# Ledger of designs, part 8: VH-VL binders against Imidazole glycerol phosphate synthase subunit HisH (hisH)

Target 1, 225 residues: Imidazole glycerol phosphate synthase subunit HisH (hisH), of Colwellia psychrerythraea (q47xb5)
Amino acid sequence: MTSAKNVIVDTGCANLSSVKFAVERLGFEVTITDDITIIQQAEKVIFPGVGSAKHAMKNIKAKNLEAALQGLTQPVLGFCLGMQLMTESSTEGKKSSTEGNNDDNTSHIVPCLNLIPTNVEPLKAQGNRLPHMGWNTLTQVSNHPIFKGISEGDYFYFVHSFAAPISEYTIASCEYGSTFSAAIAKDNFIGCQFHPERSSALGSKIIQNFLELDSTELNQELVNL
Short names: E, the ipSAE of ESMFold2; O, the ipSAE of OpenDDE; V2, 0.75 times the mean of E and O plus 0.25 times the DockQ between their complexes.

## First folded at step 1 (VH-VL)

Design o08 (framework fv_ofatumumab)
Fold by ESMFold2-Fast, scan of step 1:
Structure o08 (fold): chain C 225 residues (1-225), chain A 121 residues (1-121), chain B 107 residues (1-107)
Amino acid sequence: as target 1 above (225 residues)
Amino acid sequence: EVQLVESGGGLVQPGRSLRLSCAASGFTFDDYAMHWVRQAPGKGLEWVSTISWNSGYIGYADSVKGRFTISRDNAKKSLYLQMNSLRAEDTALYYCAKESYDILTGYFDYWGQGTTVTVSS
Amino acid sequence: EIVLTQSPATLSLSPGERATLSCRASQSVSDYLAWYQQKPGQAPRLLIYDASNRATGIPARFSGSGSGTDFTLTISSLEPEDFAVYYCQQRSDWPLTFGQGTRLEIK
């Protein structure tokens, strides 16, 4: 068995190499793995999303990672879909049913990891084009340690049509027709709706803050939004 | 081997309709967004429409909004473009294109051969 | 919409020479810029994505650079098969847009 300080969970995502390169450019070593023992023994875990919530959860269950991820006590950072998988559920799995008796598309809820007790729902874009694709600002930023050196008005890259609403777990907000959670956190689980690996120097700062995070900072820090 | 095969193009009069199809193989079709991109004779590329893996996200170019409808059938691994109220300026080669990532980014890593739509009186 | 302007419209060079193609955006697209090659009668082929990353199977002689509004595609030593039309494309914002193309032709 191999020991690793920093790991990227291998959920079958085609974007794993981009995340690995973003970490390595900061001078950190990181291992991509789906090995439960290596993941559990890591000091830091990065959890990127893959495709849709439905397929990501299917892959997680097929690899027997669901319970292992739910039991992690070290800091975990999820990106984009990875953040959405940390919630209780996603309405992303819409299913068109024409079994001869349905006039409307049936919306199916995809159960996720339930690490942070909020839900993902369609973004209320108020006439703006979906997906929300491009650079946008953080409108409110908490004092969470992931945001050291990050301020209200800083730009991050987004590409999504579904979002978590504002809740007690929101640590940063963004507005695109309506206000939604740009980042959420509970205990050791932190999720960003934006893509830090694609957000230039500021995205690199998020990744650096996470990799330099002292676990005691999560216990001591007062998080306000 | 990724393959995208378009069909359904042809000569049609202004105001009429055509339905384009794209048959996909060689990748997990239901994990990727799919796109239509067109190219008028002797001109450059123009993005037409996008549909996410589960049809939950759909986008259109302003020039076709309200007239064209993109759809997909994941069980049949097929992409469609229903084109209504066709105009002379819709004359183009229409490409079916695969999303490059398993998230929607808007880059096109594989393209079909294209199917020709000519709108003429 | 973001407008991409490519220059020159036509570039005439000989095999073995270096080609430099420009793409300018009407507003910053960060590094969300791709390059495509299109040969007559063929579909476009992705060459470069996110400004500087070479797509799978693309020869090392192709390289991309730039960020913000100014981007360059470089072909270090032209091969006969490289004479084609080249398009830049941005994914920074909707709608997705392409440049008008640069035609690379044999002198």
Scores: ipSAE 0.006, ipTM 0.496, lowest interface PAE 12.3, mean pLDDT 86

Design o10 (framework fv_ofatumumab; at its last look DockQ between E and O 0.04; V2 from the best seeds 0.00; counts 0 for: pae E 11.4 > 2, placed apart)
Fold by ESMFold2-Fast, scan of step 1:
Order: C-alpha cells, then structure tokens, then sequence
Structure o10 (fold): chain C 225 residues (1-225), chain A 119 residues (1-119), chain B 107 residues (1-107)
C-alpha cells in the first residue's frame, strides 16, 4: 500500500497521460488510480474525463467509485466531462430540436454524481458548428481561488457539444452562440468545461492554483459570477 | 476483438445514390462516436463525417454537406452513410472508423468499401 | 481549415536506421495531433495520439513529440515492417484534417 498526495481518478474511459504530464511538469507528483482508499486519503483529487457521460457513469459504477466520489471532502477539480459528471444529470441523450415528441423521455437523461446541483444540456450553438472546438475566451470570471492570475478575455481550449447553463454555481462563463458555464463550483467540488491540460500557460496556471490551494480558501465567502 | 465491416459500395453513375453500411462488433457501440473517412485512389486520407454516440452531434466535410447523411442504429450496432448526388470526385475507398473518445483518434478502422463514380 | 504539411514526401532508409518524420500545422493545434501508419492494401493503424501518447500495442521504438505547430514522429531503429505511409491528423478545429502523408521506403 502507498499513499498519494495528488491523485487522478481512473474512470476507465479517458486518456489520462496528458493530465499526468501537465501536473508533473509543474513539479508535482501525481498518481493515476481507481483505488477507493488511495483516492479517499489524497490531499487533492483531479477528476478528468472525455467522451460521453453515459459511458463514464457506467465505468464509475462498475469500479464502485460512485459513493466514494460523493463522499470526498478534500478539494476536487474536474476537467471537461469530469465537470459534467459533477452535475445532477446530463441530457446528452437528446438528438435534435425536431424531436419534440421525445423531449420528456427520461431515457435520454443520464444521472450523474450530483455534487453540484446544476444540469448538462445540449449546447445552444445558434448556427455555429458543433462541437464547440477550439480556443475561446472566458467572458466573466469570479474571484474563486483557482482563477488567481486569470482574467476575463483569457483564452482556454474547449471541445464539447454539451454544457451546463449559467446558474448560482457558475464561477466563469463563455459564449458560443449562447452563454454557458465555463466553470462551476460548490464547496470542495470545482469543475471546468475547458481543458486546462491543453490550454497552454493559462491552463497550467489553473492546475497550479488548484494544487497549491489551501483548503481554508474554500471556506471563505466566494463571489457569485 | 473489435471489428468494423463496411458494405454497400459499387460502381455508380454521376448524380445517382448509394447507401454505405458498417457493422460493428467487439465493443459497446452506443458508447462511442463513429466516423467515415475516405481515400481516393493513390491519395491521402480525407475526413467525411462524424456522428456522436447518441446522434446529438453530426458533422460533415464541406465537400459533402447537403449531399451525404450519416446515421446510426445503436440497437443494430450499425453505422450508415447515405450518399446522394454523387460526383466523380467522390470516387474513393470509404472507411468506417471508431472514435477512441476524443473526437479525433480513430483507434479501429474497417477494411473499407469502394465507391466508383464514373459515367 | 487547418492545413497539415508533412515532410519529407518520401524518406528512403535502411533497416536499423533512425527515422524522423515531420508534421507542421498552419496554426496551433495544441496537443491534438495523432499519427497513423498505413501499409499497402490495409486500413490505417493508430500509432500516437495527443502528440506523444503511444496507442495500445504500439512498440516503444515509435515516439511522438511537439506541440503547437511543429510535430515529429520518430522511429528509433527501423524494422522491415515499418516501411509504410505515415499520416498526421488534427482535431483542434473543424473540419478534421490529415497531412498528405510521408512514404517511408526501403533503400
């Protein structure tokens, strides 16, 4: 048995090497693991993901990680799909606006971890291409500790077709045909829709801010967006 | 073992239609995006179309937009490409490919099905 | 669209030699670059994704490097089965694009 200060949760459906490299080049050690005990004892937990919420939730349940993740009290940072899994649910099963007859079909809803009480829905791109793929700016940025040295207008890398809407939990916004949550947070759970591990020096700064985060900073009053 | 088997190719005159099919096995088909990629004789690879696991996202190359329609049947574990108003420039080997999970690394490919558009 | 330019178009080497293949993007693709190998009469095979990550089952002699606009695929010591066409691919922006290919041929 080994203990790990920083861990990356192995959900089984994401390539985690780029996240591990992004952490290690900042001078931190990090362990990729699906071991419940190691995850629970870690000081910092990174929760990345790519692909579908449906597939990721299947893997989380198959590995018996659902309850363990829901019980974490240390800081947790989710990237892209990892952020989406922190919400109550994803409606990524919906196909198009012309499926009005199936709008209420619950089989299109994927239950997620319900760590932050918002939901993920298809991005309203208003004629722009999907996925939202490429560099885009943060239009509003709160004073949350992970944003130390990050400003409105700073560019981050996005690749997604689904997004959380603006809510009480939004700590940064982005616009792509419509305005959506670029990042959300509640208590110890923080998620960003963009990929910090892919967002150059600014993305590295998000990761560094998280890894250097003092838990007492999360107990301070956070400004709403 | 992941397997992708394309069918439906053939010789067809300009302006006509063909429907390509891809039968998938060896993985959970409805968890992954799928792609069509083509290769003209002696040329390189060209992306044609992408469809997400739930059909919620569909993308096309500009050269085929409005003429080709990608679709999938998750119950049948099948991917389709309906090709209308075919042009000589559409002549190629058409590959069905599985997404690794990030919209671009195509980790498994079928053997391809040949489409020849000739007068 | 993002144009990927591969060089050289053809590389002639002998087994045991080191091969270095280049891919240059017309604009930054961050790390969103993959490399594929295609042998005559066969479908392409994924070698490297996210610039430097080896796909499952790919021998250690294959390595990728680079970020932004300049990328390299290196084969440290060529085996006879490595003589093939190699393609790079990006997903930083739509449409998805491939390089024109580098043909690695036996001298």
Amino acid sequence: as target 1 above (225 residues)
Amino acid sequence: EVQLVESGGGLVQPGRSLRLSCAASGFTFDDYAMHWVRQAPGKGLEWVSTISWNSGYIGYADSVKGRFTISRDNAKKSLYLQMNSLRAEDTALYYCAKDLGEWYPLDYWGQGTTVTVSS
Amino acid sequence: EIVLTQSPATLSLSPGERATLSCRASQSVSDYLAWYQQKPGQAPRLLIYDASNRATGIPARFSGSGSGTDFTLTISSLEPEDFAVYYCQQRSDWPLTFGQGTRLEIK
Scores: ipSAE 0.054, ipTM 0.630, lowest interface PAE 6.3, mean pLDDT 87
Fold by OpenDDE, look of step 2:
Structure o10 (fold): chain C 225 residues (1-225), chain A 119 residues (1-119), chain B 107 residues (1-107)
Amino acid sequence: as target 1 above (225 residues)
Amino acid sequence: EVQLVESGGGLVQPGRSLRLSCAASGFTFDDYAMHWVRQAPGKGLEWVSTISWNSGYIGYADSVKGRFTISRDNAKKSLYLQMNSLRAEDTALYYCAKDLGEWYPLDYWGQGTTVTVSS
Amino acid sequence: EIVLTQSPATLSLSPGERATLSCRASQSVSDYLAWYQQKPGQAPRLLIYDASNRATGIPARFSGSGSGTDFTLTISSLEPEDFAVYYCQQRSDWPLTFGQGTRLEIK
């Protein structure tokens, strides 16, 4: 069987080319695949996503990836919607649309992968324009290994209208009308609300930190909590 | 080899319209954001507009908002700039530029097409 | 908008000399700064991105440094083909903005 060291999961709802480019620019090899065996055997898994949680979950199920993703034991890094899909659920409008374009006043709860026990909710923008789009700074940054060399006040690129609230799983925060989780982590699962692949050298640093991450480091992080 | 070739420039009177085109080759067009940047005679560079296919993002400089429209045809590997209500201050060499990826600097530029707005 | 101010406006040097160009931002742009070279009658060419990364095919004599508000482009030993106009550009916020340029001319 063909094995890959680094894998980008193809859910059919992701900007795969930009993520692949970001990884390869750093000098790492990466394979884009929806093959369950290859994903399971990978040393590192990148889980990107764009669009609605409803649509993404539908595709994940159609590709029979749900159980496989939930059973992964290697480090997994979710990007944007990918992070959101790692949570228990996401509250979003009934309309299938890209995140941030949901003008529907009617919301429903979309069950997600339930890897990190938190919930994604509409971003409380407090009068600011939605979606939250553009460069913004991290406020609280933990000592999580993926944030090596990253500091409070550093800029990252955001595109979202929904967010995970602050919780025990928050490893970085951001301000946009309200405080929300810029990143969350539990066990081997890590998620960034921002787009590291669009976030210049600092985003690249996060990707690099992840790809160079030792599983032992994640275990140590758990002990320090 | 990456190539960008602009066309559609010319001499027009104020208030008129022009449509610029950029033919792209040598890369997977829809994987990259595209940009228009202009340079007035003897002046520096000014960002005009950006369009991303994957994210759907479209942006304009304040100086052209409401007058210019950026678009792309991925099947034709072409970038466009519809310029309406042209002003004298729009006189410039207009460059088509490729994004290094998505939301990165501009790694390839065309040779530009000249737009002159004069009464 | 973020204003980028380049200095000096003109730099006169000889081949073989070291060139140092500065770009200052009106507010922090983190490391989201690029440098371009433009020769007469030519389109701009990307030299440096993310403050310090050389673009593909760019000679090692070109280097970028800095973060936040102060950035520097250095050419360690000038070649005849290096005499041109250099622009810095930020993407930390919309709109994208360029510096006014530094002209590097032969003494």
Scores: ipSAE 0.018, ipTM 0.600, lowest interface PAE 6.3, mean pLDDT 90
Fold by ESMFold2, look of step 2:
Formats: C-alpha cells, sequence, structure tokens
Structure o10 (fold): chain C 225 residues (1-225), chain A 119 residues (1-119), chain B 107 residues (1-107)
C-alpha cells in the first residue's frame, strides 16, 4: 500500500458507505479497512459509528483494533457513536426495549476507548422528546481548526439519546433541554456528536477542514497542556 | 398523521418504462431519507433504492442498477422511481417508505402500487 | 451482502400461546436489526428496531432480543391480530436486506 492517505476504520457499521461517499464527494480518496498497519500509516483516520456502544466495543475488540486505535498519533475524527467511543464510558444499557425504565445503575456502564477523559450519559432533555433528532444549532464554537468557517448559530444534524457533558474537552456545544458537547477533542482525537455526512454544506466543511488538517500542528498542541 | 401514497403502477410489457410517484405528508419530508421496497407475488420484501434528504447519496439494489433511477422533489414533498427496461422479475408491489434516521428503521410505509411486467 | 435467514418458515399456534421467531445473519450486524409485521393486504408495520427497542405504539407483548448474528422476536401471549408475516431487516452494511419472512398462522 503506497498511498492510503485517508482511512475509514471498518467497524462493521452501516455508516461506512455513507461516510465514504461524503469524503469522495469532496474530491478526496479514502480506503475502508480494518488492517492495523494501513490504519496506523494513514495521514487521516475517520472513525465512524452508529448503534450501541456495547456492540461497537465488542467488534473493535474482536478485530484487535483497541490498542491500535488508542496508539494513533495522526488526526482522528469520530462521527456520532465514533465520538462516544472516544470517551471513557457510556451508560447505554441493554434493557432499553422493555416497559418501565432502564435501570441506570453502574451495571449498564460500557467501557470505551478512553481517549478523551469524559463520559457519555443519557441526554437530560428536560421534557423534550428523545431521541434528539433533526437540525439544531451550535451554541458555542471554539477556534479549533475543524471549525474554520463555522460559527455559533450554524445548523447541524443530530440523532442521539446520549451525550457527553460540557467539560474542558468541549470544542462546541448545543442545547436540547440541557447543554451538551456537540464536539470534543483532546490531542489528535476529535469527535462530533452530530453527523457531518448528513449536515449539508456545513457538514461537508467540517469533513473538509478535518481532511486538510496539518497533523504536526495538533501534535505541537500536546506540549502546552 | 404521516401519510405516504404511491401511484404510477400498472401493466406493462417487458422492455417498457414506468415512473412511480410517492406523495408524502404529515412530517418534514426534507429531513429524511426515503426508500423504495418491493414485494413480488408470493415473495418477501426486497430493498430497491434509497435517496438521502438532499439527494447527495443514492443507493440501488444490484438487480435494478442501471435501469432504475430514484429521485425526489422536496418542494413537492414527492419521491419518484423511474423504472426503465422492465423485466418480468420486476413484477411486484412497490412500497414507498420513510427512514427514521441512519438508513433505517423504516417507520412508515405507504400501501404500495402494483407493477406487473408481462407480455 | 448480508443474508438474513428466518426460522421457522411457518409457525402454527393458537391465541394465548407464546411465539418465538428467529432471525440469523450471515455475519454480525451488531444490534442493527429491525422487525416488521405484515398483515394480509396491508403494508409492513415497524415493531422493533435496534434489536430490542419497541417502536411507538407497539404493545408490550412484543419483545426483541439478540445481537451479532442471532436474533429473536417473542410474542408473549398471542392475540388474534398477531397472526401475520414477520420480517427482520439489517442495516449493518449495504445493501439493506430483509429476511425471507416467518408466517405466523392460526392452528
Amino acid sequence: as target 1 above (225 residues)
Amino acid sequence: EVQLVESGGGLVQPGRSLRLSCAASGFTFDDYAMHWVRQAPGKGLEWVSTISWNSGYIGYADSVKGRFTISRDNAKKSLYLQMNSLRAEDTALYYCAKDLGEWYPLDYWGQGTTVTVSS
Amino acid sequence: EIVLTQSPATLSLSPGERATLSCRASQSVSDYLAWYQQKPGQAPRLLIYDASNRATGIPARFSGSGSGTDFTLTISSLEPEDFAVYYCQQRSDWPLTFGQGTRLEIK
């Protein structure tokens, strides 16, 4: 493999094709793979995901990808579940389909990749309907490079019932009953709760900004923290 | 109330064309992917085609690639399927279906329009 | 493509009995599995999505379970309106596929 510049990690999720299509529409080449060497040698890594954190982590472990993903030093961008898997843990339970509530005690905690020190919790929608689904605005936007040309009040597409709370890793926020992290980042790992591949021109701009990142610039930011 | 109403089916000879329409109401059409699913007589369900909300992604089953074209008109809240070079195996009841998000589940279905391809 | 194999092809039971319908995937589909009910002369109706989540308005007697390759739809106590054909569907990879169906008929 002489030129696997951009890689989508093959986690077996349904979003693989839609993410690949979104990248190719921007004029970039991209390879879907679960080959550890190809992933580690790529310049940019996209980490997609939809569905449950429990099953996604099971697949990652079955493919022997956990340590490889944790060791990546180039820019990595996660979409929706991919962002959530970058955190320490998720409270997603396996009993959400029964009548009555899902018991939210510690037995429903799913350990994730622990790349960004925050957790995923049920979204505190405060009477609003779950899942949070549809177009919503970013309420705070940092100057992180993926947000070039993106401002507070810009619309992105969300579909989720779980979210990361506001923390020092939050690079964009959104309001839906409560305020939550629309995006998080630490070092080379960047995650968006929204779906850039479904967010029209501004979503495409996020993907383009990511693919155009200077990977050495993010590594330099590490020494200041 | 979500409603999906298919039309445009009929009896046609092999090699001919038909255009199916689906009129949508009761939801924000522009926010959702849409699908065509068919059911041949005595058979199960077969996914035919998918179109994203902005037509930026389009997918087809291998059995219809190159012959069928999905499209949508968000201003008219309408989904279309242009079916060219029809074959006997395209005979089916064709359903229009709404995506809930992330390419499934299909939470609302129309009642279907029948396409019969016979000489 | 991912093949979903449903069993049994036909299940004959009486009202009040418990029905257990199986869907087996040719490769892992995570929990990305939905179940649909289709009554004669009607369009399919969504019952279960993401393996175990009941859709809006679906009675509690319907439950789904499983992950990976093996999935089950259970109807705890059959009512007369439950005699229909049931399909599973996956969205783990393209193309989107359905199982061939299980016909639940009155004994």
Scores: ipSAE 0.005, ipTM 0.456, lowest interface PAE 11.4, mean pLDDT 84
ESMFold2 (binder alone), look of step 2: mean pLDDT 93; pTM 0.947

Design o12 (framework fv_ofatumumab)
Fold by ESMFold2-Fast, scan of step 1:
Structure o12 (fold): chain C 225 residues (1-225), chain A 117 residues (1-117), chain B 107 residues (1-107)
Amino acid sequence: as target 1 above (225 residues)
Amino acid sequence: EVQLVESGGGLVQPGRSLRLSCAASGFTFNDYAMHWVRQAPGKGLEWVSTISWDSGSIGYADSVKGRFTISRDNAKKSLYLQMNSLRAEDTALYYCAKDEYFGLDYWGQGTTVTVSS
Amino acid sequence: EIVLTQSPATLSLSPGERATLSCRASQSVYSYLAWYQQKPGQAPRLLIYDASNRATGIPARFSGSGSGTDFTLTISSLEPEDFAVYYCQQYSNWPYTFGQGTRLEIK
């Protein structure tokens, strides 16, 4: 049996090696795994991903990871799709034409892990091209511990077509035709829409802040924008 | 305007070496992973290698492992492929390509490598 | 390690017709699949990424669908410039792999 202090949940993403390197460059060891026992025993859990919420949720359910992830009490940091999977649902999914469901537009809503009670919806880009791809600034930043050393106007790398709206769980915002949640948090679950592993020194700072988190800091009331 | 320009291809005998270069412009080169993809005459595409933005993560196709080395010079905005112990089946047009999380969004025109006597 | 099989190998159609191209993976690639178009003497052009998202500048007649192991590229009404070779590619795991291609030719 292997035990690990820090883990990266294996979501099938090709970029897992980049996330692993980003952690190791900071002086931390980390293990990529989809093993429920190893994930549950970890002190810190990183939940990265790109791609479809529908297929990620199908894989999570097939591996019996859903209940395990929902029961985690240690700090969990999600990137991009990982953040989206922490919400109640995503409108990204769609029924196949062979299923013939045409009764209403809820047929493409994908239930997610429901760790943070907000939802993912198409980004209101107001004529700007999708995906929102490239460097963009955080327009508002809360006093959440992961943002130590990070300020309004700092650049992070984004690649997405769906976003969580501004809510009581928003801890950082970004604007691309409309304002959306660049990061969300509730209790031990933290998600960022941007990719810290590809956001240069500032992204490394997010990862470092997360890996150095004191659990008592997450037991305080959520610090909102 | 994004531009990728490959160079260094040529005719080379089996067992010898060749170094390919790719000069990038029009985007923040230092922020993106890069790939080499090849295409043999009249054949399909074959992924060869990738390197992350900081050179910390490197991958190779099984057919080239131990023989090819990918590298980059972020100050010069250049990508390289050192090809050692070349074989006839390495004969191909070699493309340099830029990675976003969602695939290879920009490609160069390629540089031709022919391995024969 | 993941093998992508495209079908048909060749598809003969006329301008104005609908084209449907298939790509099947030997194991699940989730939605981590892209489609490329290649014309003779040219580099490939990204059409679709993440199975269903159109790349910048790609016309609305191109659409992608599917997930897991079964994927489809659809061209709703063929234009003369659409006759080319089409490749699917997965990026769920290293090594990245391409399908063998589908040649779309004028009937």
Scores: ipSAE 0.000, ipTM 0.439, lowest interface PAE 14.1, mean pLDDT 84

